# VHH binders against Glutamate 5-kinase (proB): the designs that were tried, part 30

Target 1, 356 residues: Glutamate 5-kinase (proB), of Aquifex aeolicus (o67209)
Amino acid sequence: MRIVFKIGSNLLETDEGDIDLSFLSKLAEGIKKLHSFGDKVLIVSSGAVLSGAKKLGIKEKPKDLTLKQALASVGQSYLMHLYDTIFSNYGLKVGQVLLTKDVFSKEKEERFKNAKSTLEKLLELGVVPVINENDAVAVEELVFGDNDFLAVYVSFMVNADLLVIFSSAGGLKDDKDRIIPVVEDIEKVFKYVRGTGTSFGTGGMRSKLEATRLATTLNIPVIITSKEENILDLRNLKTKGTLFKPSKRKLRNALKVIATLEEPKGIIVVDRGAQEALKAGKSLLPAGVVSVQGNFKRGDVVSIQNEEGLIIGKGKVNFSSEEIEKIKGLKTSEVRKLLNTTKDEVIHRDNMVIFL
Short names: E, the ipSAE of ESMFold2; O, the ipSAE of OpenDDE; V2, 0.75 times the mean of E and O plus 0.25 times the DockQ between their complexes.

## First folded at step 18 (VHH)

Design p6 (from y3 with W104Y; framework vhh_7d4b_2; at its last look DockQ between E and O 0.66; V2 from the best seeds 0.00; counts 0 for: pae E 2.9 > 2)
Fold by ESMFold2, look of step 18:
Structure p6 (fold): chain B 356 residues (1-356), chain A 123 residues (1-123)
Amino acid sequence: as target 1 above (356 residues)
Amino acid sequence: QVQLVESGGGVVQPGRSLRLSCAASGFTFDDYAMGWYRQAPGKQRELVASISGSGGSTNYADSVKGRFTISRDNSKNTMYLQMNSLKPEDTAVYYCARGVYSRYAGYTYYDYWGQGTQVTVSS
């Protein structure tokens, strides 16, 4: 079984604000046991900025990007030293892997393949890869939650059987503040993180659910749980947190590539009728298009958004953004006349992935 | 604690103008995209306008394009919606929303909303 653990910076802290060496030891012990079953484990770890700040005695949260990058550099070295030292007590070897976003690009397919081969070789050698983004050279400030997506992209890259996201929340909570043990249809629980109601703030869990939606669409189960989890139970999909079952829609690899490695060049907003048709496996027709955002060409990948602003899918367009602006709302006969074409669909069902 | 507080709603006659404001606190305002949502009685909530963190990129629903203008003043942590040529169909509760652009996902999603301000367009 191949398992990716995502560990956020919040979980690397004790209640007193120190680096949680006890959790790292528990994780190492659990991974040693998983290895005895023949499982392979990778870690996607945050916490480089935090570790750097602690190492340099900086108490205030940095706001400057250049300072954050410097702290990440110091902290990544220290964090890897802690992983290596603690894991060695359990006979585990770690290997640092720093990735950038451009590794996950269809246009740079050889970078993706090379990173994948490196991770596969590390696993063959019995090494636990510890993966983070290369924050020191990041062009844009990494927003909250981007490491959750990195964990999904790594899980896709290595064909993971399970993604486990450790969170201080311990799982997804319903409107009565109770942890939901199993989610079969993530759309049905997304309401708990849409940000309207009597409760304040769902930002940290919102990013985790956005990332989880992608993972389950890729047919990867996800567990969101806390430090108090029994690591060995996870191989049986048993958790004190929330298990998100993979989508029942089996995606072929070309659609998984569209969902992950092909960057959207724009957004098409669809009405509710179109949303329901897309969920049922139908193509997107011009009649269902409400608006078009961005500039893109025929064959580009775009995001599909509903009128509530939720991204519900991705797909390759048969028409440019300018052409879609002209034909939106029209019937197929009108489209054929206006564009002098026989194509009817804005996005054909075979070139579309739906996250619902 | 993230807070978004809308103001400027009211009752206006068709053809008139109204300006909504959203005061933001509890986060670094410049780092986030922002949006205006609305929900009419019996309708689903819809995104009517959005603006990037710098203010350099804006998007509009077709129903409001050419009539509504979204803007922001990052020095005051405030976003605005100028609504011109108002129609009865614009009657709704309007919500301010904070947007997160994910570099990996390649799109913006909205994670916090305000409590809303009522806009009513009637004779």
Scores: ipSAE 0.398, ipTM 0.702, lowest interface PAE 2.9, mean pLDDT 86
Fold by OpenDDE, look of step 18:
Structure p6 (fold): chain B 356 residues (1-356), chain A 123 residues (1-123)
Amino acid sequence: as target 1 above (356 residues)
Amino acid sequence: QVQLVESGGGVVQPGRSLRLSCAASGFTFDDYAMGWYRQAPGKQRELVASISGSGGSTNYADSVKGRFTISRDNSKNTMYLQMNSLKPEDTAVYYCARGVYSRYAGYTYYDYWGQGTQVTVSS
């Protein structure tokens, strides 16, 4: 099995503000056991900025990008030192891989291939790759939770059999604060985190769910669990946390590419009827389009958003943004007349990934 | 703890203006996109407007485009929604929401919400 472990920054810290070396040790021990079974493990780490701040004795949260970048640089070095030190005690070797979004781009396929090749080689060598965002060169979008998606993308890249996201919450909790052990349909559980702003950590769970949705869409099972989890149990998909089963839909490779490697050039907002149709496996018709954002051409990939602002899919458009603006809400017959086209679909189902 | 507190709601006549404010605390405000949602009785909550962390980019629902303006003052940790030319259809509870832009996903999702402020447009 190939297993990706995502470790958030908060999990690497103790209540006292120190790095949780005990957790790292536990992780290392677990990984060693997994290795004994022939499993390959990758770690997606977080907390470079925070670690850097700690290392430098900076208590205030960084406000400017440059400082964040600098702290990430320092922190990443420090984190890798800790990984290396702790893992070495268990006879494990680690390798650093810093990635950016541009690595996951169809337009820059070489970068993707190179990164993949590097990770594969590390795995071949019995090395545990430790992946993190290259925050030192990142732009303004240094936000909490990004590494959840990074973990998904890495999982996709290496064809992981399991993504494990560690969380202080220990799992997805329902409205009664009970951990949901198994989720078959992730869309049904978003209600437990959607619109909630009252509890600390809820935002983090939202991020995890968003990422998890993508992962399950890509047919990767996801476990969200606590640091107290028995790592070996995870191999059998046994968890004290939440198991998210992969989508029943098997995506074609082409759609996986659309889901992961194609940068959306815009957003199409669809109405509820269209959302239901899409969920049912139908194509997106002009009649279901509420609005269009962005400037894109025919053949570009765009995000599909519902009226609630939720991204529900991605797909390749048959019409430009300008054209869609003209045909939105129209019936097929009207569209044909207006654009003198034989195409009826804004996005054909064969070129669309629905995350619902 | 993340807190979002809306204010500025009320009852107004059609064609009038109202300005909503959202005071944010418990997080680095400028690191996050923000948005306004609204929920009318019997309807689903819908995104009204969104603004990037820096304030450099904004998006609007078609229904409010040209009438509503979203803005933010990062120095005050406050987001605003200027609502002009209000219509009865704008009647709803308006919610402030924190947005997280995922550079990997390529979109913004919202993770925290305020308690909402009632906006009523009636003659």
Scores: ipSAE 0.408, ipTM 0.706, lowest interface PAE 1.1, mean pLDDT 90
ESMFold2 (binder alone), look of step 18: mean pLDDT 87; pTM 0.875

## First folded at step 19 (VHH; framework vhh_7d4b_2)

Design q1 (from p6 with A105L; at its last look DockQ between E and O 0.18; V2 from the best seeds 0.00; counts 0 for: pae E 6.5 > 2, grease 24.6 > 24.2, SAP .674 > .668, placed apart)
Fold by ESMFold2, look of step 19:
Structure q1 (fold): chain B 356 residues (1-356), chain A 123 residues (1-123)
Amino acid sequence: as target 1 above (356 residues)
Amino acid sequence: QVQLVESGGGVVQPGRSLRLSCAASGFTFDDYAMGWYRQAPGKQRELVASISGSGGSTNYADSVKGRFTISRDNSKNTMYLQMNSLKPEDTAVYYCARGVYSRYLGYTYYDYWGQGTQVTVSS
């Protein structure tokens, strides 16, 4: 089986702020065992900025993008040294892979295919790829949780059988602070991470759940767990953390591409009736459209948002943003008269991915 | 429920300054980018300025660059727009908006909006 491990910055630290070499050793030992079963393992690792700050003795959290990029450069070198050194003690070879976001673009599909081929060749050679963003040349501020999305995109790229996200929380907790062992419907658990308008919310777990929703929509199971996990158990989907089962809706590859590689050009806000219809597998009709944001043309991919502000899907539109402004809320007969068209749907169900 | 409440608008003479505030509630403020939009009568709503969740990255419309400064105080769940050297063309209703961006989504969108605050620049 093919397993992607995501390791965040805070899991690379001990309680005293040093790099947690004990966890890296435990991970290497577990991966050695997984290899003996014929499994393939990739790691998506963050922590380059943190490691660079520690290496250079910088105590304050950096706010400057240029400083963050410099720290990432220093830290990435140090992190790969640690991975290589520790993994070598277990006979494991690592290979550094630094990606930029444009690798995950439909418009540059050759870059996606080349990155995929490289990762597949590394796995054939028995190498553990260690993947991170190339933060030193990133031109945009990292959004909270972007590394969790990188792990999902890598999992899609390599057709992973499992994504494991390590978290200091140890899993998703319910309203009584108890780990939920299995989640079959991720929509039902978002309530445990919705914010209250304070900075003390569950921001880190919120982003992990949003990334997990994408992964399970792509039919990839996800485990969120802690450092105390038994690595070998994970191949059997056994965890002390939370197992998120893949969506029962099997996606065609074209829809997986829409969900991942196609950047939305705008947003269509839908009412509750339309949301329920979309969840039931129906197409988006003009009558269910509340508003349109952005400028886009026929055939573009857009995001679908509910009235609460949640992105619930993506799809290809049959009408431009201007046309949808004219027809939103109208019945099919009114649309045909106004636009002189035979098309009925804003987004056909065959060109739409729903995350619900 | 997400709430965004703007304040600080008013009537001012050209060349003067105003400071807008946006009080946010109902969500984890630090996790979201924020933006200021404006809409003049008869015109489309336009993005004036945006700021990342940490406050480390800002962007401005060309028409306001050098005159307006966006900032945020995450401890108070508040975003600000300092508007200097105001011109009559800055007359508009100004809206606070909550933004969501991911490099992997490839798009920044604003999913909640306040009711707006009127800014009028006239002699």
Scores: ipSAE 0.019, ipTM 0.351, lowest interface PAE 6.5, mean pLDDT 83
Fold by OpenDDE, look of step 19:
Structure q1 (fold): chain B 356 residues (1-356), chain A 123 residues (1-123)
Amino acid sequence: as target 1 above (356 residues)
Amino acid sequence: QVQLVESGGGVVQPGRSLRLSCAASGFTFDDYAMGWYRQAPGKQRELVASISGSGGSTNYADSVKGRFTISRDNSKNTMYLQMNSLKPEDTAVYYCARGVYSRYLGYTYYDYWGQGTQVTVSS
């Protein structure tokens, strides 16, 4: 098995504000056992900025991008030192891999291939890759939660059999604050994080759920659990947290590319009727389009959003943003007349990924 | 703990103005995009307006363009929605939401919501 562990920044810190060396040791011990079974393990780590701030004695949260970048640099070095030191005690070797968004772009296929090759070689060598965002040179502002998606993308890149996301929440909780042990349909549980005033205690459960949704769509099972979890149990998908089963829908490779490597050039908002149709495997028709955001051309990939603001899919459009703006809400007959076209679908089902 | 608290709602006549406020706490406010949602009776919740962390970029639903203005004061951890020329169709519960931009997916999703404030536009 290939297993990806995602570790958030808050999990690397103790209640006293120190790095949780106990957890890292536990992780190392667990990974050693997994290795004995022939499993390959990758770690997606966070907390570079936090670690840097701690190392430099900075107590105030940095607001400046440059400062964040600098702290990430310092923190990443420190984190890797800890990983290396602790893992070495268990006979494990680690390797650092820093990635940026552009690595996961179809337009820059060479970068993707190189990163993939590096990870594969590390695994071949029995090394545990420790992956993080290359924040020190990132042009976008650092936003908490991005590494959840990084973990999914890494899982996709290495064809992981399991993604494990550690959370202080211990799992997805229902409206009675009980951990849901198994989720077969992720859409049914979004209600627990969509609600007004739902402060899921860890502030990041929705992000994790969004990432999980993508992962399960890519046929990767996901476990969200706490630091107290038995690492070896995870190999058998046994958890005290929440197991998210992969989607029953088999996604074609071409659609996986659309889901992961194609950057959306815009957003199409669809109504409830369209959402249900899409879930049923139908194409997106102009009549179901509520609004369009962005400037894109025919053949571009866009995100599909419902009226509640949830991204429910991604697909290649048959019309430009300008054209869609003109035909939104119209019937097929009206569309044909207005645009002098024989195309009926805004997005054809064969060129669309639905995350529901 | 992340908290979002809306205020400023009420009952107004058509053509009048209201200003909503959202007080944020429990996170670094300027690191996150923010947005306003609204939900009318019998309708789904919809995004009304959004603003980037720095406040440099804004987006509006077509139905409110030219009438509503979203802004934020990062020094006060507060977001605002100035609503002018209000119409009966603007009647809804308005929700403040925290936005997270995913660099990998290329879009912003919202992960925390306030309790909402009622806005009623009636003659």
Scores: ipSAE 0.151, ipTM 0.563, lowest interface PAE 2.0, mean pLDDT 89
ESMFold2 (binder alone), look of step 19: mean pLDDT 88; pTM 0.886

Design q2 (from p6 with A105F; at its last look DockQ between E and O 0.54; V2 from the best seeds 0.00; counts 0 for: pae E 5.2 > 2, grease 24.9 > 24.2, SAP .724 > .668)
Fold by ESMFold2, look of step 19:
Structure q2 (fold): chain B 356 residues (1-356), chain A 123 residues (1-123)
Amino acid sequence: as target 1 above (356 residues)
Amino acid sequence: QVQLVESGGGVVQPGRSLRLSCAASGFTFDDYAMGWYRQAPGKQRELVASISGSGGSTNYADSVKGRFTISRDNSKNTMYLQMNSLKPEDTAVYYCARGVYSRYFGYTYYDYWGQGTQVTVSS
């Protein structure tokens, strides 16, 4: 069984702000037990920037990209030292892997293949890979929450059987502040994080739920739990937190590539009727298109969003952005006349992934 | 801890202008994209405009393109929506939202919301 653990910087700290060596030891002990069952474990770890700031005594949150990159360099070294030292007490070996976003691009497929091969070899050698973004050379803005998506992309890369996200929230809570133990249809629980007009408290869980949607669409189960969890129970999908079951729709590998490695060139916003049709496995028709954003050509991959701004899918378009502007809202017969074409789907169902 | 406070709503005649403000606190404002949503009675909340953390990239719903302008002043931790040529169909509660841009997935999702400010366009 391959298990990816995602660990945020706030999980590596005690309530007093010191590094939580007790949690790190508990994690190592649990991983040693998992290894005894033949399981393979990878860790996606964040916190390099904050750890660097603490080590250098910088108290204000950094705004400057160059400063953030320097702090990440200092902090990453320190974090890996702690992982290596603590894990060695349990006979575990760790290997640092730093990735950039471009590893997860179909355009640079060889980099994806090389990263995958490295992780596979580390697992074969009995090593626990500890993976983080290479923040020191990141070109794009650093964004809180991207590490959850990194964990999903790593899980896809290594064909993980389970993704476990440790969170101070301990799981997904319903409107009565109770942890929901099992989620079978993730769309039905998005209401608990949609930010109804009375509560600010769900935002951090929103990003984890977005990442979880992608993972479950890729047929990877997800557990969101706290550091109070029994690590060994997780291999049996037993948790004090929330288990998100994988989608029952088995996704073809080509569609997994569209969902992960193909960068969207634009956005198509669809109405509720189209959203329901897409969930039912139908193609996207012009009648359901509300708006088009970005410049893209026939064959490009785009994101599909609902009117609330929720990403609900990705797919390859049969028409350019300009053509879709002309045909949006029209019925099939009108499209065929206007464009003199036999194609009438904006995105064919065979080239589309839906995250619902 | 995260707080978003909208202001600038009101009642105006068709064709007139309003400027909405969103004061942000409890987070590093520059690190986040921001967006304006609106919700008309009986309708779902819809994204009206969005702006990147630096302010260099903006997007608009088709219904407001050319009439609304989103902007931000990172020194004041404030986002704005300039709404020109207002129409009765612009009547809604307008919400400020904090956006998280995922560079791995190439989209923005919104994780914190303000309480909203009412905009009513009527004669």
Scores: ipSAE 0.165, ipTM 0.567, lowest interface PAE 5.2, mean pLDDT 84
Fold by OpenDDE, look of step 19:
Structure q2 (fold): chain B 356 residues (1-356), chain A 123 residues (1-123)
Amino acid sequence: as target 1 above (356 residues)
Amino acid sequence: QVQLVESGGGVVQPGRSLRLSCAASGFTFDDYAMGWYRQAPGKQRELVASISGSGGSTNYADSVKGRFTISRDNSKNTMYLQMNSLKPEDTAVYYCARGVYSRYFGYTYYDYWGQGTQVTVSS
């Protein structure tokens, strides 16, 4: 098995604000056992900025981008020192891999291939890759939401059999604050995080669910659990947290590319009727379009959003943003007449991935 | 712990103004875009306005353009929504939300919301 562990920044800290060396040791011990079974393990780690601030004794949260970048540099070095030291104690070897968002772009396919090759070689050598965003040089601020999506992309890149996301919440909780042990349909559980109010981990959980949805769409099972989890149990998909089963839908390779490597150039908002149609495997028609955002051309990939603000899919458009603005809400006959076109679909089913 | 607390809601007559405030804590405020959502009875929650981390860029729903102004004071970790020329259709619970830009989505999604504040516009 290939297993990706995602570790958020908050999980690397103790209640006193120190780096949680105990957890790292536990992780190392667990990984050693997994290795004994022939498993390959990758770690997606956060907390570079936090670690840097800690190392330099900076207590105030940095507001300046340059300072954040500098702290990331210092923190990443320090973090890797801890990984290396602790993992070495268990006979494990680690390798640093810093990635930027542009690595996951169809337009820069060579970067993707190169990164993949590096990770594969590390795994071949029995090394545990420790992956983080290259924040020190990134122009864009932390956009992956504590590396949840980075973990998904890495999982996709290496064809992971399991993604494990550690969370202080310990799992997805229902409206009674009970951990849901198994989720077969992730859409049914978004209601637990869509609600009003900032409960202790609800916002963070939403981000994790969004990332999880992508992962399951890509047929990767996901476990969200706490630091107290038995690492070896995870190999058998046994968890005290929440297991998200992969989607029953088999996604063809072309759609995987759309789902992962194609940067959306805009957003199409669809009504409830359209959402249900899309879920049923139908094409997106102009009549189901509520609004359009962005400036894009025919053939571009866009995100599909429902009226609640949830991204529910991604696909290639048959019309430009300008054209869609003109034809939104119209019937097929009206569209044909207005645009003098034979195309009936805004997005054809064959060029669309739905996350529902 | 991330916290968003809305205030300033109330009952007003059409044509009047209200100013909503959102006090943020538990995160680096200026690193995040922020937004206001509203949900009217029987309707879906909708984005009303958004503002970038620096405050340099703003976006508004068509229904509120020219009437509402979103702003923020990063020194106070507070976001505001100035609502002028209020209409009955503006009646809703208004929510403060923290925004995160996603390359994957090509969009700023929102991951935390406040408890909301009720705005009622009635004659």
Scores: ipSAE 0.022, ipTM 0.436, lowest interface PAE 4.4, mean pLDDT 89
ESMFold2 (binder alone), look of step 19: mean pLDDT 89; pTM 0.889

Design q3 (from p6 with Y104F; at its last look DockQ between E and O 0.61; V2 from the best seeds 0.00; counts 0 for: pae E 5.0 > 2)
Fold by OpenDDE, look of step 19:
Structure q3 (fold): chain B 356 residues (1-356), chain A 123 residues (1-123)
Amino acid sequence: as target 1 above (356 residues)
Amino acid sequence: QVQLVESGGGVVQPGRSLRLSCAASGFTFDDYAMGWYRQAPGKQRELVASISGSGGSTNYADSVKGRFTISRDNSKNTMYLQMNSLKPEDTAVYYCARGVYSRFAGYTYYDYWGQGTQVTVSS
C-alpha cells in the first residue's frame, strides 16, 4: 500500500506551544511497522511558518508576506531537522520535497513528471518523502489549510491507496458531536459543517471535507482521525475516526486531469435543479446557470459552484464567459436563436467531473 | 478561537439602507478573504458578496449588484456590507464567513461562519 499522511500545523504543536515530538516519534514508529509490511509512506507536513516563529521567538502572528515567507524558510529547515532526527532513531530516512501549485498544472507537464519521478525514486530507495508547500518562494499569499489539498494532489500523483488526515477533532462529527465512523456519500455529511458554528475545529473540518471529496472522487479512500490513532490499524482501514469510502464512480483518466491538473479559469454558479441534474449525470444547460465569474473562452475548464458557494464540479465549457452571461437562465430554443449555435450544453457530461 | 459576530440587522422599509458589520477575532484577519451569505426562509444559503484579504477585489451576486457594497477595515478586523435600495426579497438571515483560497484547488471555500443577523425588508 501507498499511504499519504497529512499532518496539520496544530497537530505538531503541544498545549504548551512546543513541537509535539511525542507524536512525531509515534508516527515514525508506526511508519517503521508499515514499512515492514512493504508499504510506502509519504508525509504532507504543515507548520513551517509556525515553526519558524517559534524558532525565532516571535510571539505575534506575522502579517507581512515577506516575513511569513522568511519564517517558512526557517521553520521548514527546523521541521526537517526534527523529522530527520526522530525518524533516524527508528532507522528511517526522510527526504524533503517542496511543491507549489504550478507543479500540478497541465501546462507545465514536465514539472509534474519531475516531481512524480522524484517521489517515486525516493519511495524506491525506501525513503519517506516529507512534502510541504514551498512557501518561501510562493507568489501567492500564505494561507493556512491549503495542505489538505496538497495532500490530495500528492496522493493523486503517487496513486496512493489511502490518504490519512490527522485532525484535532478526531473525525467528522454529527450534530450530536458523535464521530461518524463511515461515510459512503460525502454530500450527506456536509450538512454537519455547513452550519453557523464558530467553534474551533468546525471550519477546519470543512476544509478537510472539501479535500476529502476530491480525493474520494479520484477513488482514493480517506481517513480523518486523531493523533491517538493506532497507525498500524489504518492499514486495514480500521480507525477510531472517520473512513470516507471512495466514490463508486470510476473516473476516466481525462476527467482526472480535469479534476486535478486543469486550472479553472472561472466559476459557473448553478441552481439547485441543475445541481441535481449534474449529480444524476446530465449535462449543464444554460437554464441552470445562475451566474458566471471570470473571463474564459470556449474549451477552458471552469469550476462549478452551487448557490451555497460549494464547488461541486469542474468541466470544459462550450461557451465563453461572455456568451454564458448572455444565455444564463435561457431555454435551449432561446439559446440557439440568440447565439446561432447548435450546442445545447454549457458543459457536456463527458467533459465534466462532479464531486457530488 | 475563530469568532465572527454579525451586527447591524433589523427591520426596514423597501428602498431603505442598512449596514451590516462583522467583527472577526481569533485569526489574522487580513490573510483571509471574507464573504457575506444570506438565507431566506425556505431557501438555500447563498453567497451575496465576497472580498479579498487586502480588500482589493470584490464579487457580488447578480441580485445585489449595484445595491450592495462589501468592504473591510483590516485595522479593526471588521467587514461591512452596505445594503442600499433594499427590497423585500432581500429579507434573510445574513451570515459573515471566512474564506480560504486554495491555490491547489483553485477556488475559495468558506470555513467559519457567524451566528447571523436578521434583515427584514417590509412595508
Scores: ipSAE 0.036, ipTM 0.504, lowest interface PAE 3.8, mean pLDDT 89
Fold by ESMFold2, look of step 19:
Structure q3 (fold): chain B 356 residues (1-356), chain A 123 residues (1-123)
Amino acid sequence: as target 1 above (356 residues)
Amino acid sequence: QVQLVESGGGVVQPGRSLRLSCAASGFTFDDYAMGWYRQAPGKQRELVASISGSGGSTNYADSVKGRFTISRDNSKNTMYLQMNSLKPEDTAVYYCARGVYSRFAGYTYYDYWGQGTQVTVSS
């Protein structure tokens, strides 16, 4: 069984703000037990910037990108030292793996395959990979905080059987502040993270649900739990937190690649009626298109967004961005005349992944 | 605690202008994309404009392009929406929203919202 653990920077701290060595020890002990059952374990760890700040005695939150990159360099070294030292006490070997976003790109397929091969070899050697972004050389603006999506992408890369996200909340809570033990349909639980007067957004659990939505769409079960969890129980999907069951829609691999590795070249905004049709497994028709953003060609992958700004899917378009501008809102017969084509779907259902 | 507070709404005549402001606190403002949403009576909430953390990239709904301008002042933790040539169909509650860009997923999702400010364009 392959299990990916995601550990956020705030989970690496005690209540006093120090690195939580007791949790790292508990995790190492649990992983040793999982190894005795033949399981393979990977860790996606954040906290390099935070660890660097603590190491250098800097209490201010970094604002400058160059400072953040420098702190990440210091902190990554310190954090890996802690993992190595603590895990060695339990006979575990760790291997540092720093990834950049471009590793997860279909256009750079060889980088994905190389990273995957490296992780597979580390697991074969009995090593626990400890994975983080390579923040020191990132060319995009750094976002300070957890990266739950990296854990999902790593889980996809290694064909993980389970993703476990540690959270101080201990799981997803209902309106009575009680942990929901099992979620079968993640769309139905977004209401528990909605803010006052909005349909989206109520803090850090929202980002975890966004990442979980992608993971379960990829047919990967997710557990969100606290550091009070019994690590060995997780191999049986038994948790004190919340188990999110994988989607019942089995995605073929080509659709999983569209969902993860294919960078969208634009956005198609759809109306509510189209959203309902897509959820029901229908193709996207021009009549449901509200607007088109970006410049893309036939065959490119685009994101599908609802009018509330939520990305609800991805798919390959049958028409260019310019062609869609001409045909949006039109009926099938009008499209065929205008573009002199036999195609009438903007995105065919067989080339589309819906995250709802 | 993340807080987003909108201001600058009101009642105006068609063709006039308004400037909305969103004061942000409780997070590092520069690290996040921001957006303006609106919700007209009986309609779903829609994203009308968005702006990257640096302010270097903006997007607009077709219905407001050329008339609305989104901007931000990262030194003041404030985002703005300059709304020119207002039309009755612009009547809505306008919400400030914080956007999280996922570098791995390649898109922005919005995780916190303000309480909204009413804009009414009539007469």
Scores: ipSAE 0.211, ipTM 0.603, lowest interface PAE 5.0, mean pLDDT 84
ESMFold2 (binder alone), look of step 19: mean pLDDT 88; pTM 0.879

